# Ledger of designs, part 22: miniprotein binders against q96jn8r1131to1294

Target 1, 164 residues: q96jn8r1131to1294
Amino acid sequence: TLEFLENHGKNILLSNGNRTATRVASYNQGIVVINQPLVPQLLVQVRIDFLNRQWTSSLVLGVITCAPERLNFPASACALKRAAWLLRGRGVFHNGLKICEKFGPNLDTCPEGTILGLRLDSSGGLHLHVNGVDQGVAVPDVPQPCHALVDLYGQCEQVTIVNP
Key: E = the ipSAE of ESMFold2; O = the ipSAE of OpenDDE; V2 = 0.75 times the mean of E and O plus 0.25 times the DockQ between their complexes.

## First folded at step 4 (miniprotein)

Design q10
Fold by ESMFold2-Fast, scan of step 4:
Structure q10 (fold): chain B 164 residues (1-164), chain A 82 residues (1-82)
Amino acid sequence: as target 1 above (164 residues)
Amino acid sequence: SPEEIVEEVKKLIEEALELAEHGDKEEAVKKLREALELVRRLGNEELEKAVREAIEAIKRGDPWLAELILDEALELAEEKSE
């Protein structure tokens, strides 16, 4: 079954059989990674459980191509550079650059209860799903192996893995 | 020394980003302007440009983008300090 890895950002506590991640301090140090590679056709989904509006920015979702099991996670996913493709707001980001604008709904405005999903298609395209709706290809030709990542940044203080 | 200046700049940037995340834009910009003055002494044009761009991102209400901009430039500045 899908779980968050025991290796995570230092402000994270895992619960519910490692299926719920809670950021317990500050606005950063909240990166979590799914315990198995994102292989084609696997849909990984998380539900937004709690938003704290004292913070300005919110959740980042994406993939990393480096092995996460012993990685020293940085304070924010943006510091993962070449290893990560990130979805934030309506943007797609890689290696310090915005590589796509106006992709999908604005992730900064998704309410509590929203279910966000990541899936690779058979051609290696990364898809975002929002409440079961495929938003299309955010990133073509993602290198493999890759791993689904959630950065519980800013407003997003808790997520839970949900089954399809 | 360049090394001490980079450490102070990094501290100011971290303080500014936390203030901006709390919505304290004016105080965040003030901290980044202090960092900008120190950065000018390093002669690192890319870091100077990054700080200026980060100030504009914070003014627009986007501190996450400010962090993205600063992270690359600050990493390069740390490598170039003695």
Scores: ipSAE 0.763, ipTM 0.887, lowest interface PAE 0.7, mean pLDDT 91

Design q11
Fold by ESMFold2-Fast, scan of step 4:
Structure q11 (fold): chain B 164 residues (1-164), chain A 82 residues (1-82)
Amino acid sequence: as target 1 above (164 residues)
Amino acid sequence: SPEEIVEEVKKLIEEALELAEKGDKEEAVKKLREALELVRRLGNEELEKAVREAIEAIKRGDPFLAELILDEALELAEEKSE
């Protein structure tokens, strides 16, 4: 069973059997990680439950290649640099660099109820799924092992893991 | 003390980033300029450069980049003080 790890950003509260993550303060310190490695064929999905529109940016989604169980998480996922491949807004980011300028829908504008998914294909390509629709390969050749990460940044104050 | 100045700089930076994320660019830049004055007293050229770059990022509407720049610079400043 997929759950969020108990190691998470300091503003996170887990509930619903560690399947729901709520950011209870500010706009940052909201990183959560799925408890199992993202292996090929596994589709990890989260639903956006609550958006607070006082903030301008929204959630970031991606993978990390470092061991997450005892990681001291930074305030935001983009600060993970080399360990992370991240989707933010319309961009794909790695090591503080925008490696793709326009991929998929704008994550800053996805409404409540949107289901976002991450999946590795058989060649190690990272795919984003939006409401069940595969957006294509965002990142080729992701190093293994890796873990799915959600950063409840800005507007996105709550997500829940949903089964495929 | 240098430690007290660093703590005040961190607070000003946190306030600035929160204001920027709310869309209040002018107040965010004002807070970062206050932080810049304190950073000059520390003599840390790298942190001073980071604050200036963060101000420009906020002005062009990229508070996320500002946070990345400042987080990295503060982490390096703390490593040096260990």
Scores: ipSAE 0.511, ipTM 0.734, lowest interface PAE 1.4, mean pLDDT 88

Design q12
Fold by ESMFold2-Fast, scan of step 4:
Parts: sequence; structure tokens; C-alpha cells
Structure q12 (fold): chain B 164 residues (1-164), chain A 82 residues (1-82)
Amino acid sequence: as target 1 above (164 residues)
Amino acid sequence: SPEEIVEEVKKLIEEALELAEKGDKEEAVKKLREALELVRRLGNEELEKAVREAIEAIKRGDPYLAELILDEALELAEEKSE
């Protein structure tokens, strides 16, 4: 059973058996991590439940390669630097660099109800799925072990883990 | 005092980033320009550069990048002070 870890950003409240994450304050400090490593063939999916359009930016998602259970989370996911490969807006980011300009849809514009998925293929390629549709390889050769991360930043104030 | 100035800079930065995220670019930039003036008085050239870069990120409509730039600069400033 997939759940969000009890270690999370300080503005997060977990509910629904740790399958729903809500950011209850501000626009940042909203990082959550899935309780199991992202192993090849595992599809981790979250649904965008609530968008607060007073904010400009929206959710970021991807993977981290550091151990998440005792990690002191920064205000935003891209601050994790070398440990993180992240999808933000239209780009793919690692260690302060935009490593891909246009991959998949613009995450800042995904509406409520959108289901976003992360999966590793057998070669270690990280795939993004949007409403069940594989967008292709965002990041090749992701180091393992790695863990799926969602940053409830800005507009995105609630997500829920969805099983296929 | 330098310590009092540092606290005011942090407050201005936090207020500016929230305003930028709410889409109030004009007021956000105004507060960062106030922070920039104080940072110049402190003589921290790296933080000064970061504030200028954050202003440009906000003007281009990227408040996420502005927070990332400023959080990194503040963390680096604390490391150098150890």
C-alpha cells in the first residue's frame, strides 16, 4: 500500500490513511515523499484535488536519491540540488540546471482532477504519465535507490495517491 | 546594527516572495529593491547579486526561481559566516 511518509514539509497535513496531502499554510514547505522506493515497473500516481489560483506557480514532482525518512526538507523541491531530478512547469531540472526545455505538459496549467504518474522503466529511465498517458523518458539513468516526491507548491494545495 | 539590518533584509525578502507568488510583481520588486539597498550597506556582494537576479526572475514571471535564488544565497551566506 502506497502512502505519503510521515516526514514531510512543515506546512503539510496528511489524511485519508496518509494517502491525501494538504498544504495548510502559505505557498511553500509542501514537499511529500512516497513511503516505498520507486522501483522499476512501479507506477506511483497522484491526483490534483485542489488548486488555489491566488498563487502563480504550481506543483513540482520527480525523484530524490537521498534517504527521505529523516530529511530536513527545504522550502521548495529544486533546492534539493544534486539529490533531485524534478519536473517544474515545462522543464526538467537537476542541480540548478534546466536539463530539458520542453517535456510533457506545462505542470503550472494542469487542472484539478489531473492524475500525474511517475514510473521507472527497466533501463532506469524516469517516465511521467498524465491521465494514464506515458509522456516518455524525462530523465535517463536515474540513480537508485530513488523515491517519488511531490512538492505541493503555490496553486496546488491538495493531492491524493491514486491506485491504478 | 548589522544583525538588525540582516533581520530586516530577511523580512523584506519573505514579504517580496509572497507578493511575487500572488502575482503582485510591482510590489514584490519594490520590496526587493529596499532589501537590495540594505544588502549594499552590509557589503555582501554575493547576496546583492542574488537579490538583483531574483528581481529579474520576478519581472519575467518566475517567482519560484526567485525564491530558489534567494534561499540558496541566504544559506551560502550562513555557511561562510561559520
Scores: ipSAE 0.778, ipTM 0.887, lowest interface PAE 0.7, mean pLDDT 91

Design q13
Fold by ESMFold2-Fast, scan of step 4:
Structure q13 (fold): chain B 164 residues (1-164), chain A 82 residues (1-82)
Amino acid sequence: as target 1 above (164 residues)
Amino acid sequence: SPEEIVEEVKKLIEEALELAEKGDKEEAVKKLREALELVRRLGNEELEKAVREAIEAIKRGDPLLAELILDEALELAEEKSE
């Protein structure tokens, strides 16, 4: 059973058997990580439950290749000092560098109810799924093991893990 | 006194970053300029440079970059004071 790890950003409250993450303060300190490594063919999905439109940016999601259970999370996923591949807005980022300008839909504009998914293909390519539709390979050759990460940044104040 | 100034600078920076993320660029810059005046009194040139760079990032519409710059600079400043 997929759950969010108890180790998370300080503004996160977990509920619903650790399947729902709520950011209860500010706009940052909202990183959560799935409790199981992202192995090939596993589709990890989260639904956007609540957007607070007083903020201008929204959620970031991606993968990290370090052990997350005791990691000290920074205020934003983009500040991680470990190997990370992140999807933010329409960009794909690796270790702070934008490696793709336009990929998939703009994550800052996804409405409440959107289901976002991450999956590794058999070649280690990281795929983004939006409402069940595969957007293609965002990142080739992701090192293993890796862990799915969601940063409840800005507008996105609540997500829930959804089974396929 | 220096520790009190550092706490006020942190407060102003947090308020500024929140305003920037709300889209209130002018108020965010105003708060960072207040922080800049206090940072000058501390004599911390690295933090002063970081605040100036963060102001420019916010003016260009990049509040996340401002947050990353300031979080790094504040962490370094705290290590020095510990």
Scores: ipSAE 0.549, ipTM 0.761, lowest interface PAE 1.3, mean pLDDT 88

Design q14
Fold by ESMFold2-Fast, scan of step 4:
Structure q14 (fold): chain B 164 residues (1-164), chain A 82 residues (1-82)
Amino acid sequence: as target 1 above (164 residues)
Amino acid sequence: SPEEIVEEVKKLIEEALELAEKGDKEEAVKKLREALELVRRLGNEELEKAVREAIEAIKRGDPWLANLILDEALELAEEKSE
């Protein structure tokens, strides 16, 4: 069974057998990583449990290609630079650049209860799933090994891993 | 000392980014302008440019970009203050 790694952003508290991540302070320092590599066909899913609307932006999803077990996580996933491919709002980002302008739904507006999934296809394409619906390839040819990453940024203060 | 100035700049930047994420652009810009005054005393042109660019990003409603700009510049400033 999938769990969040014990190594995480400093504002995170893990509970529910390391399957629920809660950001307990501020708007940042909320990066969590899944405990096993995202291999082709594995669907990793998280549910948005709680949104705090005092903040203007929300959750970021993606993959990280560096080893996460001892990584000193930055305040926000954007600072991971070359090691991360990120979905934020409607954009896809890598190394500080927006590489796709309009992909899938706006992540800043997804309500509580939304289930977000990440999956690699057999060609190494990263897919986003929203409430069970495949949105298509967000990033082609993701380097491997990689790990699924969730940045509990801004509004999103709690997520829980959900099995398919 | 340069190290003490860098710590104060970091505090002002953290306060500014939090204000921006709450939608309080005017107060966020005010805090970054205070940081800019301190940065001028360091003589770090890269950090000074980064703070100015971050101010413009916040004015456009993009605190995420402001954070990205400031992250690398602050790491470089810490190196120079050693």
Scores: ipSAE 0.513, ipTM 0.733, lowest interface PAE 1.3, mean pLDDT 88

Design q15
Fold by ESMFold2-Fast, scan of step 4:
Structure q15 (fold): chain B 164 residues (1-164), chain A 82 residues (1-82)
Amino acid sequence: as target 1 above (164 residues)
Amino acid sequence: SPEEIVEEVKKLIEEALELAEKGDKEEAVKKLREALELVRRLGNEELEKAVREAIEAIKRGDPWLAQLILDEALELAEEKSE
């Protein structure tokens, strides 16, 4: 079954059989990674459980291509640079560069209860799903192996893995 | 000492980034300008450039980019101070 790895950002507390991640302090240090590689057609989904409106930005979602089990996670997913492809707000980012200006809905405005999904297609394209709706290819040709990553940044203080 | 200055700069930067995420852009910029004065005393041109770029990122409403810029520069400054 899908779970969050025990290795995570220092402000994270895992519960519910490692299927719920809570950021218990500040606005950062909230990176979690799914325990299984994101293989083609596997749909990994998380539900936004709690938003704290004192912060302006919200969660970042994406993939990481380095081994996550013993990685010393940075304060924010953006610092992973070449190892990560990230969706933040309406943008798609890689290696500190915005590679797409407008993709899907604005992740900074998704309400509590939103279900966000990541899936690779057969060509290695990374898809975002929002409440069951495929938004299309955010990133083509993602290197394998890769793992789904959620950065509980800013407003997003809790997420739970949900099955399709 | 250079180590003490680097720790104060790190503290100011952390406070600035938190203020920026709370939407307090003006206070965030003020903290980074305080950090900039200390950085000038270190003579670290790379860190000075990074702080200036981070100020502009915060003014544009992008604290995420500011954090990216500053994380890299601070790690290099910490190494040099030792």
Scores: ipSAE 0.475, ipTM 0.708, lowest interface PAE 1.4, mean pLDDT 88

Design q16
Fold by ESMFold2-Fast, scan of step 4:
Structure q16 (fold): chain B 164 residues (1-164), chain A 82 residues (1-82)
Amino acid sequence: as target 1 above (164 residues)
Amino acid sequence: SPEEIVEEVKKLIEEALELAEKGDKEEAVKKLREALELVRRLGNEELEKAVREAIEAIKRGDPWLAMLILDEALELAEEKSE
């Protein structure tokens, strides 16, 4: 079953059988990773459970191609400069470079209850799903193996893995 | 010592980024200007440029860019202080 890895950012507490991640302090140190590689056609989904509007930006999600089990996670996903493709706000980022200006909805404004999904197609294209709707290919030709990552940054203090 | 200056700079940067995420851009910039004074004492021109660029990023409402710029420059500063 899909769970968050026990290796995570230091401000994270896992609950609900490691299917819920809560950031218990500050605005950062909130990276979590799914316990299985993102293989083609696997749809990994998380629901935004709680937003704290003290902060201006919100959740980041994407994939990493390095092994997550022994990673010393940085304070924020943006510091994963290599082997990471990230969706933040409306941008798509790789190695700190913005590779797409506008993709999908603005992640900084998604309300509580939004379900965000990541899926690889058969050609290695990374898709974002929002409330069940495929937004298209955010990143072509993602190297494999890769792992789904969620950064509970800023406003987003809790997410839960949900089944389709 | 250079190591002590780098640690103080890191603290000021952490405070500035937190203030920026709260929307307190003016206070965030003030903290980075304090870091800039310390960095000038360190004599690291690359880190000084990075802090100035981070200030401009925060003024534009982009603390993620500020963090990216500062992260690499701080790693280099730590290496020099060894």
Scores: ipSAE 0.509, ipTM 0.738, lowest interface PAE 1.3, mean pLDDT 87

Design q17
Fold by ESMFold2-Fast, scan of step 4:
Structure q17 (fold): chain B 164 residues (1-164), chain A 82 residues (1-82)
Amino acid sequence: as target 1 above (164 residues)
Amino acid sequence: SPEEIVEEVKKLIEEALELAEKGDKEEAVKKLREALELVRRLGNEELEKAVREAIEAIKRGDPWLADLILDEALELAEEKSE
C-alpha cells in the first residue's frame, strides 16, 4: 500500500494512515514523498483536498533520485537541485533550470478535487496524469530508483493518496 | 561582521518571499532592496545578481521563481561567510 513517508517537511502532519498530508503552517516546508519507488507502470495519484487562496503559488509534483528516508528536506523542492525533476505551473524544472516551458495544464490553477498522477513508462519517461488523462512525457530517461514527491507549496495545504 | 550581515540578508529574503507569496509585491520588493544594499557591502556579485533577478520575478507575479533564484545564491553566500 502506498503511503507518504514519515520523513517529510517540518510543516506537514500525516493522517488517514499516512495517506493524507496537511501543511499546518506558512507556505513552505511542505515536501512529502511516497514510501515506494516509482517503478515502471505504477500510477501514483494524489487528490487536492484544500486550497488556501491567501497564497499566490501552488503545489509542485515531481520525482527525486536521492534516498528520501533520512533526507533533511529543504523549505521547498527547488532546493533539491540535481536530485529532483519538478512540475510547477506549466513548467518542468531540473537543477534550478526550467527545461520545458509549456507542459500540460497549469498546476497553479487546478481546483480542489483534481487528481494528479505520476507514472514512469517502460522507457523511463515520467508522465503526468490529470483527472485520469495522460498528459504525455514530461521528463525522459529518469534515473532509477526514484520516488514521487509532492511539495504542498503555497495554496495547496492538503492532499490525499487515491487509488486508480 | 560578514556573518552578521549574511544572517540579516537571509532574514530580509525570507520576509520578502513570504510577502510576495501573500501578493504584497511592493513590500516584498522593498525588503529585497534592503537586502541588496547589505549584499553590496559583502561584495558578493553572484548574490547581488540573484537578488536583482528575484525582484524582477516578484514584479512579474512569480514568487516561486524568486524563491528558486535566491535559494542557490543564498547557499553560496553562507559558504563564503564561513
Scores: ipSAE 0.611, ipTM 0.790, lowest interface PAE 1.0, mean pLDDT 89

Design q18
Fold by ESMFold2-Fast, scan of step 4:
Structure q18 (fold): chain B 164 residues (1-164), chain A 82 residues (1-82)
Amino acid sequence: as target 1 above (164 residues)
Amino acid sequence: SPEEIVEEVKKLIEEALELAEKGDKEEAVKKLREALELVRRLGNEELEKAVREAIEAIKRGDPWLAEFILDEALELAEEKSE
């Protein structure tokens, strides 16, 4: 079964059998990682449960290629640098570089109830799914093994893993 | 002491990034300019440049980039001290 790892950002509280992650303070220190590697037939989905409009930005999704079980998570996913490929706003980022300008919807404006999914295709391409709709390949040839990552940044204070 | 100055710089940076994420760009820039004055007294030109670049990123509405720039510079500064 899909769960969030018990190793996570320091502002995270896990509940619902480690399937719900809540950021309980500030706007950062909210990185969570799925407990098993993202393999080609696995679709990982999270639902946005709660948005706090005090903040301007919202959640970041992506993959991390370093081992997450003992990682000392930084305050924000941007500090994972070479280990992470990240979807933020309408951009795709790797190591501080914006590698795609306008991919998919603006993640900073997705409302509560939105279901966001990550999936690897057979060629190792990372796909974003939004409410069941495949947005296409955000990142080709992701190194493996990799894990799905959610950074509960800014507005997004709670997400829950949901089944396909 | 230099160690106390470094702690104050880190505190000002953290406060600035939070203000920027709340959309309070003017107060965020003000905090980073206070950090810049302290960094100048330390004589760290690379960190000084990073703080100036972070100020510009915040002015453009990109606190994520500001955070990346500052995290990189602080990590590099700590490595040089070791």
Scores: ipSAE 0.645, ipTM 0.820, lowest interface PAE 1.0, mean pLDDT 89

Design q19
Fold by ESMFold2-Fast, scan of step 4:
Structure q19 (fold): chain B 164 residues (1-164), chain A 82 residues (1-82)
Amino acid sequence: as target 1 above (164 residues)
Amino acid sequence: SPEEIVEEVKKLIEEALELAEKGDKEEAVKKLREALELVRRLGNEELEKAVREAIEAIKRGDPWLAEYILDEALELAEEKSE
């Protein structure tokens, strides 16, 4: 069963059997990681439950290639550097560099109720799914093992893991 | 002391990033300019460059990039102080 790891950003509170993550303070310190590696064909999905529009940015999705169980999480996913491939706004980022300008919808404007998914294909390509629709390969040849990551940044204060 | 200056710089940076994320870019830039003056006293060229680049990132509407730049530079500055 998919759950968020107990090791997470310090502003996170887990509930609903570790399937719901709530950021209870500020705009950052909201990184959560799925409890098992993202293996090919596993679709990990989260629903945006609550947006606070006093903030300008919103959630970040991606993968990390370092072991998350004892990681001292930084304030936001951007600080994970080499270990992370991230989708933010319409961009795809690795190690602080924008490796794709326009990919999928703008994550900063997705409304409450949006279901966002991450999946590896058989060749190691990372796919973004939005409300059940595959947006294509955001990142080719992701190193393995890797783990799905959600950064409840800015506007996004709550997400819940949902089944396909 | 260098450690006390780094602590003050960290507070100004945290305040600036929160202001930027609220959409108050002008006040965020002011806070980073205050941090820049302190950093120049410290003599850390890498941190000075990082603060200057973060100011430009915020002015362009990218506070997330500003946070990325500043996080690495502060981590390195703390290691150099001890």
Scores: ipSAE 0.623, ipTM 0.800, lowest interface PAE 0.9, mean pLDDT 89

Design q2 (at its last look DockQ between E and O 0.28; V2 from the best seeds 0.00; counts 0 for: pae O 3.2 > 1.5)
Fold by ESMFold2, look of step 5:
Structure q2 (fold): chain B 164 residues (1-164), chain A 82 residues (1-82)
Amino acid sequence: as target 1 above (164 residues)
Amino acid sequence: SPEEIVEEVKKLIEEAIELAEKGDKEEAVKKLREALELVRRLGNEELEKAVREAIEAIKRGDPWLAELILDEALELAEEKSE
């Protein structure tokens, strides 16, 4: 069963059997990681439960290849400088470099209730799903093992892992 | 000392990003212009460029990108100062 790891950002409260993450303070310190590595065809999905539109930016999705159980998470996912691929807004970022200007919908405008998914294909390509619809390959060859990551950043104050 | 200047720049940047995420662009830019003056005293051209780029990102409504730019530049500046 998919859960958020107990090792998470300082402003996160886990609930609902560790399937719900809430950022309870500020705009940052909200990184959470899924407890199992992505394997081909495992679909990790989260629902956006609560947004606070007073903040400017919103959640980040991504993957990391560092072992997550003892990792010291930075305040924001933007500080993940190695082996990190991030989806933010419409952009795709690798270690601080924007590698794609426009991929999929704008994550900053996704409303409450949106279901966002990540999976690897058989070639190691990272796919984004939005409300059940595959948006295609965001990153063509992600090293394995890797873990799905959500940064409850800015507007995003709560997400819940949901089943496909 | 250079180390004290870098720590003050880091503090100003953290304050600026929080202000920008709250939507207070003018105060955020003011904080980054204060940081820019200190960065000139360091003579760190890379960090100076990053602060200028972050100011533009904030003006365009993208404080997350500003944070990204500044985090990379600060990490490099901290490595040089040790």
Scores: ipSAE 0.703, ipTM 0.864, lowest interface PAE 1.2, mean pLDDT 91
Fold by OpenDDE base, look of step 5:
Order: sequence, then structure tokens, then C-alpha cells
Structure q2 (fold): chain B 164 residues (1-164), chain A 82 residues (1-82)
Amino acid sequence: as target 1 above (164 residues)
Amino acid sequence: SPEEIVEEVKKLIEEAIELAEKGDKEEAVKKLREALELVRRLGNEELEKAVREAIEAIKRGDPWLAELILDEALELAEEKSE
């Protein structure tokens, strides 16, 4: 069963069998990681449940290749400087460096109810799915094992893991 | 002294960020405007620019960006004051 790990950002409260993450304070300290590593053809999806419109930035989505249970999470995913491939806005980042300027939809403008998915293909390419639609390869070759990461940042105050 | 002014600016910035984190944009901006007045005494144009940019970031609801902008500028300012 897909769940968020107990090791999470300081402002996160888990519920619903650890399938729902809620940021209960401020705009940051909201990183969560899904327990099971991504394997080829497995689609992992989260739904944006609630947005707080007092902020403009929103969630960061990506993967990490370090051991998530031991990770000391920074205040935001943007501060991850190792073993991290992240999608923020329309950009793709690797260890804090923007490696792609425009990819897929702008995550900062995804409305509540949007279902975001990550999937590895057989060649190690990381795909973004939006409401079930494959947006293409965001990262061409991701080291394995890797874990899906969600940073409940800015507007994004709650997400839930959903089945495909 | 310039060092003392920088420290006071840092304090105001920290307070502003905390306020912004709570969603209190107006008060955060007020703090940064106070900081801006002190920065003008330093004559540090880069830091002045940073404070103005940070104010706009907070108004847009992105305190993280504001913090990044300010931290970078403060670091540079401290180097110049030493």
C-alpha cells in the first residue's frame, strides 16, 4: 500500500492511513515522501486537495534517490542539493539547478482536484502525469531505487495519494 | 556604525519573514520598509534593490523568494561592511 513515510516535514500532519498529508502551519516545512520506491510502469499519483490562495507558489513534485527514512528534510524541496530531481512551476531541477525551463503544465497553477502522477518507463525516464495524461519525460534517466517526493509548499496545503 | 545598521536590518528582515510566513503580508511589508530606510543610510544599492524585490515577492505571496533574495543581499552587505 502506498503511504507517506513518517519521516516528513515539520509542518505536516498525516492522516487517512498516512495517505493524506496536510501542512498545518506556515508555507513550508511540508516535504513528504512516498514509502514504496518507484519501479518501472508503476504510476504513483497524488491529488491536490486544498489550496490556500494567500500564497502564489505551489507544490513541488519529484523524486529522491537517497534513503528517505533517514533524510533530514530542509524547509523546502528547493534546498535539496543532492539526489533530487524536482518539478516546480514549469521547471525541472536537479540538485537545485534548473535543467529545463519549460516542461508540462505550471504546477503553481494546478487547481484543487488535479491529480499528479509520476511513473518510470522501461528506460528509466521519469514521466509526469496530469489528470491521467502523460506529459512526457521530465527526467530522461533517473537512478533507481528512487522515491516520489511531494513538497506541500505555498498554496498547496493538502494532498492525498490516489489509485490510478 | 554600518555593522550595527546591518544587524538591525537583519532583525527587521527576520521579523518580516516571520510575519509573511503567517500570512501577514501587510505587516511584513511594513517591516521591510523600515529596513529599507536603514539600508538607505548604508548607501548599499544592491541591498536596497533586494529589499524592494522582497517586498514585491511578499505581496505576491512568495515569502520563500523574499527570503532568498534578502539572504543573498545581506550576505553581500556583510562582506562589504567587514
Scores: ipSAE 0.027, ipTM 0.461, lowest interface PAE 3.2, mean pLDDT 90
Fold by ESMFold2-Fast, scan of step 4:
Structure q2 (fold): chain B 164 residues (1-164), chain A 82 residues (1-82)
Amino acid sequence: as target 1 above (164 residues)
Amino acid sequence: SPEEIVEEVKKLIEEAIELAEKGDKEEAVKKLREALELVRRLGNEELEKAVREAIEAIKRGDPWLAELILDEALELAEEKSE
């Protein structure tokens, strides 16, 4: 059973058996990580539960390759640098650089109820799924082990892990 | 000292990003312009360029990108310090 790790950003509150993450303050300190490594063909999915349009930026999704269980999470996933590959808006980001300009739909415009998924293929390619539709390979050759990460940044104040 | 200037620059950046996330672009840009004046005293051309790029990102409504640009430039600036 998939859960969010008890180690998370300072503004996160976990509920629903650690399957729902809520950011209870500000716009940042909202990083959560799935409790098991993202192994090939495992599809990890989260539903966007609540968007607060008081904030400018929104949700970031991706993978982290360092051990997350006792990590001191930064205020924003962008500070994870070498350890993370991030999907935000239509961009793919790694180590302070935008490595892909236009990938998939614009994640900043996904409404409440959208289900976002991450999956590794057999070649180590990271796939994004949006409402069950595979968007293709966002990042080839992700180092393993890696863990699925969600940054409840800005507008996105709540997500819930959902089964296929 | 250079270390004292870097700490004040970091504080201005944190304040600017929060203001921009709240939608106050004008105050956010003002904070980054204050940071730019301090950065000029460090003589770090890469960091100066990063602050200018971050100002433009905020003007376009993208404070997340501004933070990514500035975090990378600050890390490199600290790496170069003795």
Scores: ipSAE 0.779, ipTM 0.888, lowest interface PAE 0.6, mean pLDDT 91
ESMFold2 (binder alone), look of step 5: mean pLDDT 79; pTM 0.738

Design q20
Fold by ESMFold2-Fast, scan of step 4:
Structure q20 (fold): chain B 164 residues (1-164), chain A 82 residues (1-82)
Amino acid sequence: as target 1 above (164 residues)
Amino acid sequence: SPEEIVEEVKKLIEEALELAEKGDKEEAVKKLREALELVRRLGNEELEKAVREAIEAIKRGDPWLAEWILDEALELAEEKSE
């Protein structure tokens, strides 16, 4: 079964059998990672449970290619640099470079109840799903193995893993 | 000492990024300008450039880019000092 790893950002508390992640302080230190590699055709989905709109940005989704089980997580996903491909706002980012403009909806404005999914296709393309709708390929040829991550950044203070 | 200056710079950067995420761009820039004064005392031209670029990123409404720029420069500065 899909769970968040016990290794996570320092402001995270896990509950609901490690399927719910809550950021309990500040706006950062909120990275969580799924407990198994993102293999082709596995759809990992999280629901946005709670937004605190005192902050301007919101959650970041993506993949990392380093082993997450004992990783010393940085304050935010941007500091993962070369190891991560990230979806933030409407952009796709890798190592500080915006590699795609205007991909999918604006993640900074998705409301509570939105279900966000990550999936690799058979060619290694990373797809974003929003409320069950495939947004297309955000990143081609993702290096493997890779792991799905969620950065509960800014507004997004709680997410829960949901079944496809 | 250089180590004490680096710690103060990191603290000012953390305060600036939090202010930027609250939407307080002017206060965030003010904190980064305080960090810039300390960085000039270190004589690290790369870190000085990074702080200046981060200020411009915050002014443009991109604190995420500012954070990336600063994290990259601080990591490289720490590697060189070892």
Scores: ipSAE 0.649, ipTM 0.818, lowest interface PAE 0.9, mean pLDDT 89

